# Ledger of designs, part 18: VH-VL binders against Myotubularin-related protein 5 (SBF1)

Target 1, 134 residues: Myotubularin-related protein 5 (SBF1), of Homo sapiens (Human) (o95248r204to337)
Amino acid sequence: SLPVSRCSVALLFRQLGITNVLSLFCAALTEHKVLFLSRSYQRLADACRGLLALLFPLRYSFTYVPILPAQLLEVLSTPTPFIIGVNAAFQAETQELLDVIVADLDGGTVTIPECVHIPPLPEPLQSQTHSVLS
Short names: E, the ipSAE of ESMFold2; O, the ipSAE of OpenDDE; V2, 0.75 times the mean of E and O plus 0.25 times the DockQ between their complexes.

## First folded at step 11 (VH-VL; framework fv_pimurutamab)

Design h4 (from g2 with light chain Y92W; at its last look DockQ between E and O 0.58; V2 from the best seeds 0.68)
Fold by OpenDDE, look of step 11:
Structure h4 (fold): chain C 134 residues (1-134), chain A 122 residues (1-122), chain B 107 residues (1-107)
Amino acid sequence: as target 1 above (134 residues)
Amino acid sequence: EVQLVESGGGLVQPGGSLRLSCAASGFTFSNYYVHWVRQAPGKGLEWLGVIYSGGNTDYGNEFTSRFTISRDNAKNSLYLQMNSLRAEDTAVYYCAREGYYKWGRPDAFDIWGQGTMVTVSS
Amino acid sequence: EIVLTQSPATLSLSPGERATLSCRASQSIGSSIHWYQQKPGQAPRLLIKYASQSFSGIPARFSGSGSGTDFTLTISSLEPEDFAVYYCHQSWSLPYTFGGGTKVEIK
């Protein structure tokens, strides 16, 4: 499982970049809502796995759904933190979410709503992390 | 005017390589996902792959090893590097822009180039 | 991958007649189906987005319907310029796929 985690983490960094991944990491740690979008279900699964792996050894105890069925899109309006992957076909529906951090895995972007404040990693941890991962 | 123009097609021998180009104009190229689609003579459309605005790529399963899509946003250009070409790769190759659907992606291909013909033959 | 099956392969009709083209997906794709028209020697042209949304500049005689797995493109009254090949395309998931096309030809 460790090698798989390494691969998923590395892939996440390749797809989103160091800055974005660290933002998502901090977001998850501070109990924010993280939504992954992609046209690839595999990419969704890998991304969620990657983010979860980054949280190790902490156990993520909130809603975790790597691939959310279309029938359960209402779950995105939950008031509790989550890490959820959704088919990018539903991107329009996600625009109504004002408190959800949206990571577009295909486009390689992370959108943080104005009302969401993610604490940065404390220095020098942030700089060191960037240095090591670069 | 929003436009895509393919070039680089021609005759190539089996096993050869060819690089197609697609020149974009009339829109902010860097903001768009762009695709390659081909059509063999008398046949249907076949999706080859996509390059996203961020530079990530996805391919059809049968093309991942031989085809490479890239882009140069500074030149408003899309490229398709084709290696190890086969007779069955003979087709008109189109570049197509994926538009924006309401609040984002994904969307349909709203702009197509005129296509460039690639003939693989000995 | 998602397979799109278009039927019929060929549709022979006269000008003024109603054309009904079918596209069936191998799995549910919501409304993530798009329709294109292609005339000989030309690139495809987008007609309908997301099953039922007409693209800009498309005549009102073109309409789309359906959801899930079964989709229909309708041409209410065929014009001479409508005789062409029509393709459906799904953007639900990778890889993107096209239907085999329906040729609308003049009877």
Scores: ipSAE 0.734, ipTM 0.906, lowest interface PAE 0.7, mean pLDDT 93
Fold by ESMFold2, look of step 11:
Structure h4 (fold): chain C 134 residues (1-134), chain A 122 residues (1-122), chain B 107 residues (1-107)
Amino acid sequence: as target 1 above (134 residues)
Amino acid sequence: EVQLVESGGGLVQPGGSLRLSCAASGFTFSNYYVHWVRQAPGKGLEWLGVIYSGGNTDYGNEFTSRFTISRDNAKNSLYLQMNSLRAEDTAVYYCAREGYYKWGRPDAFDIWGQGTMVTVSS
Amino acid sequence: EIVLTQSPATLSLSPGERATLSCRASQSIGSSIHWYQQKPGQAPRLLIKYASQSFSGIPARFSGSGSGTDFTLTISSLEPEDFAVYYCHQSWSLPYTFGGGTKVEIK
């Protein structure tokens, strides 16, 4: 329902802040790879739902896995765009994701690799985003 | 120089409240996740919860209704608010720093305070 | 919730002997297990993290091994200061848990 979607969006802004959420929104619109990390499965599910809700009415047509099990971590190496959540405990010291935008929901940070360029919001979407944030 | 120091323990009656403090020094407190762990006399260690640098918390299942963890990064301090105390809450309470790993991979507790004793007794 | 079962509960040995302490997890936890030493009246001290990584400043006689569900802490030759209680701790899944401890005492 719509009230649940608004709650997930509000949580995303609380956890990451306005600047970080706008970066993730632009990244998803421009078909980049977005990885959410948290120790809490609930925070992973809420964040993925919140980002997807921000995209409405645009349909997300790429890989969407709000909770990726540890056995399937090789999916993160796919060449296609995604929105994926992974429990922070599953990352290994040797794992390196060079073209993936990482949102750490527990630390409240978003890391954009230097090789990734996120264009600004298109003019019509900028107006809608400014209205929501006002 | 790196240390954690708990304070605020003491004797309290059942049903009472107590607020514990944990003062951090010698490291950049705001970069670290910090935990509360307790140990009843003669018993093992029990994890109570954690507060992250982003402000979220996670608790052991029994503690979400009575205990609240908070932090003040400007004061390099961690707090545990305990309400509706029971005799089974009698324990030494430790604060513990989790080691830093990128993107918050859960790590071991590398720095511990010496603990503060809480006694819940009539 | 992941249960960590430590065995034996008590290990009675003499100085110079080899100590082998077991920690078994109720489900696979990869290598997300950590070992602590605790002496009476003191806070725990980190020895080994991620099953086998020695923490800085820990004597070489302490080593850890295992992955999945079965983990071992080994003290190759016990020193007098090693008689203490040892705990394992998992950081794989919330809520985090500790084992019940193994007391290493002088025979």
Scores: ipSAE 0.687, ipTM 0.857, lowest interface PAE 1.2, mean pLDDT 89
ESMFold2 (binder alone), look of step 11: mean pLDDT 93; pTM 0.952

Design h5 (from g2 with heavy chain G99P; at its last look DockQ between E and O 0.80; V2 from the best seeds 0.75)
Fold by OpenDDE, look of step 11:
Structure h5 (fold): chain C 134 residues (1-134), chain A 122 residues (1-122), chain B 107 residues (1-107)
Amino acid sequence: as target 1 above (134 residues)
Amino acid sequence: EVQLVESGGGLVQPGGSLRLSCAASGFTFSNYYVHWVRQAPGKGLEWLGVIYSGGNTDYGNEFTSRFTISRDNAKNSLYLQMNSLRAEDTAVYYCAREPYYKWGRPDAFDIWGQGTMVTVSS
Amino acid sequence: EIVLTQSPATLSLSPGERATLSCRASQSIGSSIHWYQQKPGQAPRLLIKYASQSFSGIPARFSGSGSGTDFTLTISSLEPEDFAVYYCHQSYSLPYTFGGGTKVEIK
């Protein structure tokens, strides 16, 4: 499973960049809500797998749904942390989520709401990680 | 004026390759999604693929192995690399702009190029 | 993939008449349907987006309606320049697909 995880992680960095991926990593570690958006279901699955792989050897114990059915969009309003992928066709519904970090995989952007504070990696770990991955 | 201009079309033999270009003016590609759509003579429209503002791409299932979409931000241009061309690939090829908004849903194609004709024949 | 079926294939009408074009999706796509007009030798032109929103610069005689699987493009009173082929397009899911088109021709 290591090769698959490595590929998923590398792909995530290519899609979002080092800074954004590290933000998502810290967000997941600090039990924030992370939402991935994409028009590609494969891209959603890979991104969620990639983020999960970054958390190794920690086992993510909160809600994990790589592809959320449209019928279950109300799950995004849950008060508990999650890593969820949603088809971009429903992107408009996600703007109302005030406490959810949204990663647009297609556009390559991450939106952090004003009320969400993600702690940065402590120095020099931040700089070292950035240097090694760049 | 906002416009898209396709070029690079022409006559090519079966099995050959061709690269089409799409040049944008009046706007920057990075703020939009751009699609390739083709139309065989006397037929309907067929979606080929898309390149997103982040650089990712998606393709129709039958084109993934033969077609590649890329862009050059410095030239504000889009490209469609077509390999292993077949007679059934004969068509007018359009590039079309899709507006992108941060919280918007997938949108319609609001600007189209004039198209460039590709003929695959022995 | 989502299949869009347009009907009729050809619609023969006279100027001043009302044109009603149908587009049916193989599954529910909400309002993620768009309409284009194409004249001979020209690129498609966007008319209606999201089933019912008129695009900028489009005459008021063009209107769209529908949701789910059944959609309609209406031209209230045909002008000579309206005789063309009309396509519906879905942006609900990949791959994007177009209908087969409806040709509106002069009777």
Scores: ipSAE 0.804, ipTM 0.924, lowest interface PAE 0.6, mean pLDDT 94
Fold by ESMFold2, look of step 11:
Structure h5 (fold): chain C 134 residues (1-134), chain A 122 residues (1-122), chain B 107 residues (1-107)
Amino acid sequence: as target 1 above (134 residues)
Amino acid sequence: EVQLVESGGGLVQPGGSLRLSCAASGFTFSNYYVHWVRQAPGKGLEWLGVIYSGGNTDYGNEFTSRFTISRDNAKNSLYLQMNSLRAEDTAVYYCAREPYYKWGRPDAFDIWGQGTMVTVSS
Amino acid sequence: EIVLTQSPATLSLSPGERATLSCRASQSIGSSIHWYQQKPGQAPRLLIKYASQSFSGIPARFSGSGSGTDFTLTISSLEPEDFAVYYCHQSYSLPYTFGGGTKVEIK
């Protein structure tokens, strides 16, 4: 059995809503770049843990850094998929990110760049997920 | 004109409770992060906490158990619920707005209310 | 939490003089410091944000400088309306904090 953080999953849905969380889930399944932003380190850690827990039993094999230090912000330019959290205080020091999906945990929004395309879930799974989570 | 107006201050007994209100006008309140700040008579400014547009809150270390910040975006209003009040909570209470921009770093407080006085005394 | 130490506590000057107000942070905060003016019986007023950016409508005589831990607010030539208390405020790390203030009073 793998550890499941049910509190972190619930928090993720509360903070972003069902539609946004399903978008992040699809993005992670299709190996996209996901960045969480918040002024709270606890919210960053909980959100990253929640997304990872939502993928269970699938194993996430790419870069996973719930709290990225300000000194390592260049990691956001990596060509590989990731799930990363950055404190909002460092926004002025971040590069403009063109292919990164940004989840603003304080504003409650998810922004998908125009150049990024996330396939929808197959219809039976999408309907099943909404029924359970509604 | 952009404006914040606090109300609900007054005299309360030690151990009592009080709810302060902050009415916003002249801007799209639901987009903005709003803070509570207090100032004891003759003293400096003390940050109490913030409520974000997404509904989360963060508090100063001393206030997490006794004070609750909430907002009602339909009424353009911010609230501060204060419980178990003590003499040292006697202060002017301000609400203050932070400018918002997409993925913006934490900013200064550009608009302040006039403040409402809370006095905790027998 | 980050402690902001303002000095001096009181600055007694005449109109036309230059005022220099200091704010020191207990750890490096980059440029995430802001300055406010407060007159008796009034709410604080934003003057400078991010160490050196003048807020809209603020007279040019107000300027800010510094980065890291040491910050300065300068009033190049004091006007009668500038006699007030000045506060610094950091927005680098929760919980946000204010300095203790510097009172600029007429000599």
Scores: ipSAE 0.705, ipTM 0.865, lowest interface PAE 1.1, mean pLDDT 89
ESMFold2 (binder alone), look of step 11: mean pLDDT 92; pTM 0.949
ESMFold2, look of step 12: ipSAE 0.659; ipTM 0.845
ESMFold2 (binder alone), look of step 12: mean pLDDT 92; pTM 0.948
OpenDDE, look of step 12: ipSAE 0.803; ipTM 0.924

Design h6 (from g2 with light chain S91Y; at its last look DockQ between E and O 0.69; V2 from the best seeds 0.65)
Fold by OpenDDE, look of step 11:
Structure h6 (fold): chain C 134 residues (1-134), chain A 122 residues (1-122), chain B 107 residues (1-107)
Amino acid sequence: as target 1 above (134 residues)
Amino acid sequence: EVQLVESGGGLVQPGGSLRLSCAASGFTFSNYYVHWVRQAPGKGLEWLGVIYSGGNTDYGNEFTSRFTISRDNAKNSLYLQMNSLRAEDTAVYYCAREGYYKWGRPDAFDIWGQGTMVTVSS
Amino acid sequence: EIVLTQSPATLSLSPGERATLSCRASQSIGSSIHWYQQKPGQAPRLLIKYASQSFSGIPARFSGSGSGTDFTLTISSLEPEDFAVYYCHQYYSLPYTFGGGTKVEIK
């Protein structure tokens, strides 16, 4: 499983960039809501796996759903932290999420709502991480 | 005026290669997803692939190995590299913009180019 | 891939008549469908988004309905400029696909 995890993590960094991935990492650690969007189910699965792998050896204990069925979109309104993947095809059918960090895997962007504050990695850990991954 | 203009079409022999271009104007090109769609003479529309604003791409299953979509945001241009062309690739090739670049994606193809004709024949 | 089947292949009508075009998906796709119009020698034009939302600038005589697997494009009263080919398109899953088209021709 180690090789698979490495590939997933590398892919995530390629998809979103170092800064965005670190933001998502910190978001997950600080119990924020993280939503992955993509038109590819494979991309969703890989991204969620990648983020989860980054959290190792910590176990993510909140809601984890790499591919959320369209019938369960109401789950996104839960007050509890989560890491959820949703097909972008369903985005038009959802309301704008005000307290959810949205990672668009297709567009390669991460949107952090104004009301969400993600603590940065403490220095020099942040700088070292950027240096190692660059 | 918002518009897309395809170019680069022409006659090519089987096994040959061709690169199509699509020039965008009148909007912030870098914010939009853009697609390639083709239409064989007297036939229907066929989706070829998409390139997202971040540069990622997705293709139809039959095109992944031969076609490559790319973009140059600085030049407001979309490209379609076609290799190992076949007679059945003869078609008008359209570029199309997928609408609204903020909330609400995916959207429909709201802007289309006029198309460029590609003929593959010996 | 998701297959979209349009019917009828050809629809012969007179100006002023009501046109009803069908698009059936091979599986449920919610409302993830758009409709396009194409006239001879022209690029497609967007008509309806998300099964039922009219695109800006489209005449009110065009409307879309349906969800799941069965979708309908309706032209309440055909104008001479409405005789064209109409395509449905799904974005529910990759690869994206179009229907085979319905040709609305003058009787």
Scores: ipSAE 0.694, ipTM 0.896, lowest interface PAE 0.6, mean pLDDT 93
Fold by ESMFold2, look of step 11:
Structure h6 (fold): chain C 134 residues (1-134), chain A 122 residues (1-122), chain B 107 residues (1-107)
Amino acid sequence: as target 1 above (134 residues)
Amino acid sequence: EVQLVESGGGLVQPGGSLRLSCAASGFTFSNYYVHWVRQAPGKGLEWLGVIYSGGNTDYGNEFTSRFTISRDNAKNSLYLQMNSLRAEDTAVYYCAREGYYKWGRPDAFDIWGQGTMVTVSS
Amino acid sequence: EIVLTQSPATLSLSPGERATLSCRASQSIGSSIHWYQQKPGQAPRLLIKYASQSFSGIPARFSGSGSGTDFTLTISSLEPEDFAVYYCHQYYSLPYTFGGGTKVEIK
């Protein structure tokens, strides 16, 4: 529900900070690949839900897998955009991903590969997104 | 000298509170995940929880309501706040450093403190 | 919660003998296990990580093997300083857990 979505958005900002969350928001809007890493399945689910809530009322139309099991890690090699969460225990299999934005929910960092360019968030869209979340 | 030193153990009454400290030296503390592990006399090791470099925590299931892990990176210090102590909390409490890997890949505990004894008794 | 069952609970052996310590996980955990040694009155010490990778400075007589659910720590020829308690530890899934330990003692 929307009240749960507001809580997930608040958690996302707490875990990554405003600058990092806005980068992820812009990345999702511009059809990039976003990978969340955490040792906690709850943090993965909350972060993915929070990012989707930031996109509301826009519907995300690409691959969305908040908890990707270790047996399906080949999905990360897809050529299309995604929002995917993976438990950090399987992180060794993500080291060769050259075009994936990595949000480390445990370390509190977002890593944008050098070959990926994220357009700045336009002020009108930022204001509209903030209003929808309020 | 890479080192962890626990302090703050002692005798407390049931229902009481105690704050343990773990002082880190010889490494960049802010980059590492650190854990608390305890061992009751004559018993095995029991994982209590972890605090990540980003400040999030995860706990063993039985400890989430009574124990709080925190860190102060400016002081190179890890803390364990224990409330509502019970006799079964009597143990040696260790802090342990997890090895460093990119994006927080889980690693082994490569540095341990010598432990501090907590006794909960009337 | 993943339960690690170590067996035997106690190994009584003489110096020079081979020790074989077992750790079994309640579910498949790949190679997500570490081994620690603890001598009386001391903190644990890391021996083996990722099931089979010897930690730096650990004598060659210590080796680890296994994947899935069954893991083994082997001490090829026991030395007097090897009489201690050995713990396996899983990092596959929170909450992290230790096995109950195997005490290796002098016969």
Scores: ipSAE 0.585, ipTM 0.829, lowest interface PAE 1.6, mean pLDDT 88
ESMFold2 (binder alone), look of step 11: mean pLDDT 91; pTM 0.936

## First folded at step 12 (VH-VL; framework fv_pimurutamab)

Design i1 (from h5 with heavy chain Y100H; at its last look DockQ between E and O 0.67; V2 from the best seeds 0.63)
Fold by OpenDDE, look of step 12:
Structure i1 (fold): chain C 134 residues (1-134), chain A 122 residues (1-122), chain B 107 residues (1-107)
Amino acid sequence: as target 1 above (134 residues)
Amino acid sequence: EVQLVESGGGLVQPGGSLRLSCAASGFTFSNYYVHWVRQAPGKGLEWLGVIYSGGNTDYGNEFTSRFTISRDNAKNSLYLQMNSLRAEDTAVYYCAREPHYKWGRPDAFDIWGQGTMVTVSS
Amino acid sequence: EIVLTQSPATLSLSPGERATLSCRASQSIGSSIHWYQQKPGQAPRLLIKYASQSFSGIPARFSGSGSGTDFTLTISSLEPEDFAVYYCHQSYSLPYTFGGGTKVEIK
């Protein structure tokens, strides 16, 4: 699973960029809600796997659903932290989430709501990571 | 005025390659999802693939190995590289714009080019 | 993949008559269906998006309805310029797919 995880991590950085991935990493560590969106289920699975891999060796103990079925969209309204992937098409049937960090894998963007504050990665880890991955 | 203009179509022999272009005016490709759709003579519409605003691509299963979608942001142009062309690839090829809301919420194809004809024949 | 089945294949009507076109999805797609009109030698034109939302500039005689698997495009009173082929399209999941089209022709 290690090689697969490495590939997933690399793909995640390619899709979202170093800054965004580090933001998501910190978000997950600080128990925020992270939502991945894409039209590709494979991309969702890989992204969630990649983020989880970055958290290693810490075990993510909150809700983890790489591919959420359309029937369970209400789960996004839970008050607890989560890492969830959803087909972007399903968003047409959902309301705006005010406290969820949204990573658009297709568009390559991460949206952090105003009410959500993600602590930055401590220095010099931030700079070193950025340098190594650049 | 917002428009798409396809070019590069023509006659090609089986097994040959062809690169189609789609030029956008009035908007920037990188702000939209852009698709290639083709239509064989007298037939219906067939989705070929998409390039997302972030640069990712997806294809129909039957096209993944032969077709490649790319774009040049500087030229505000989209491309469809077609290899190993077959007679059944004969069709009018359209590029179509898909607006997307924030977070990548999809929409319909609101702008279409007039298409470029590709004929694969010996 | 999601298969869209349009019926009828051909619809022969006279100007002024009501046209009802059907599009059925092989699975539930909510409202992620779109309708296009295509005239001979022209590119498709968007009419209705997400089952019932009229696109800008589309005449009021065009309307869409449905959810889940069954969708309908209605032309309340056919105008001469409405005789064309109509396609439904789903954006619910990859790959994107189109219906086979319904040709609305003059009786």
Scores: ipSAE 0.623, ipTM 0.878, lowest interface PAE 0.8, mean pLDDT 93
Fold by ESMFold2, look of step 12:
Structure i1 (fold): chain C 134 residues (1-134), chain A 122 residues (1-122), chain B 107 residues (1-107)
Amino acid sequence: as target 1 above (134 residues)
Amino acid sequence: EVQLVESGGGLVQPGGSLRLSCAASGFTFSNYYVHWVRQAPGKGLEWLGVIYSGGNTDYGNEFTSRFTISRDNAKNSLYLQMNSLRAEDTAVYYCAREPHYKWGRPDAFDIWGQGTMVTVSS
Amino acid sequence: EIVLTQSPATLSLSPGERATLSCRASQSIGSSIHWYQQKPGQAPRLLIKYASQSFSGIPARFSGSGSGTDFTLTISSLEPEDFAVYYCHQSYSLPYTFGGGTKVEIK
């Protein structure tokens, strides 16, 4: 895992807003599939690092690929949880992934499929997360 | 009617600054990405940059230091702040919209404004 | 930066003739190419997107083809209003770029 980075965390919140970032945080904690999309490779790398930094001191144990090459898009069909970034030029090729949470860093949205349920944070953990943001 | 209308062009001295506006009407502005494109007299089209619905921007290489794109969704408006203007910045400046669909790849520019002329000369 | 090279720079034809305009990319861009028409004193108008998809309301005489690096805009039978400058535009990779244009003019 990565050391805490306040810059990458701040960028993630600026790009997606508090509600969306907390949804991604809960998704990572509950072993879901998270896909970041952006036209900018730098934004993809920063967002992936930001999500990992937000999880600290918890260790992320699944597939982590901040920038997935177009030739390797079949990795997105893996049955295991992941945090992966893909350039938006290949966004149409990602629409067949019905169990993947998609964070659009350019549009500022997070799409959670109907078949995916993300539990809300309990108040003690919610307060800890808000404290880190303050 | 779907429209983009640029304004704020005019004559400016070299080294000066100018702020262009693009007013959107007839569509839900916050759902679209908007671009600035310019055209020097008698020349081709040159992409300057984009602002996404989420507020991030990307620029052409030579414009990152002098030009700033912003948007105000409450006012249905796009802005281009231009600083340190030079003679080669003399051009018609267009705003252009890009449809953004949840699963769509980067798209063409389907609606263009009429353009506003910026002239940089002594 | 992806360079788009349009050829010819000028295409001199008569009404009723077929026009074939080329756009060549410096690297493979799949089908992420778009075509615009610009008449004097007017803003560009979208004709074709993603190499071959006609935009809404565009006359059937305009068609596009190609994939990878080599793209073509075809006007099957030129009308008087088709004499204009045509630009290709890639949306594959930042920064986005336009070709230099092909002027279609009356012979």
Scores: ipSAE 0.614, ipTM 0.838, lowest interface PAE 1.4, mean pLDDT 88
ESMFold2 (binder alone), look of step 12: mean pLDDT 93; pTM 0.950

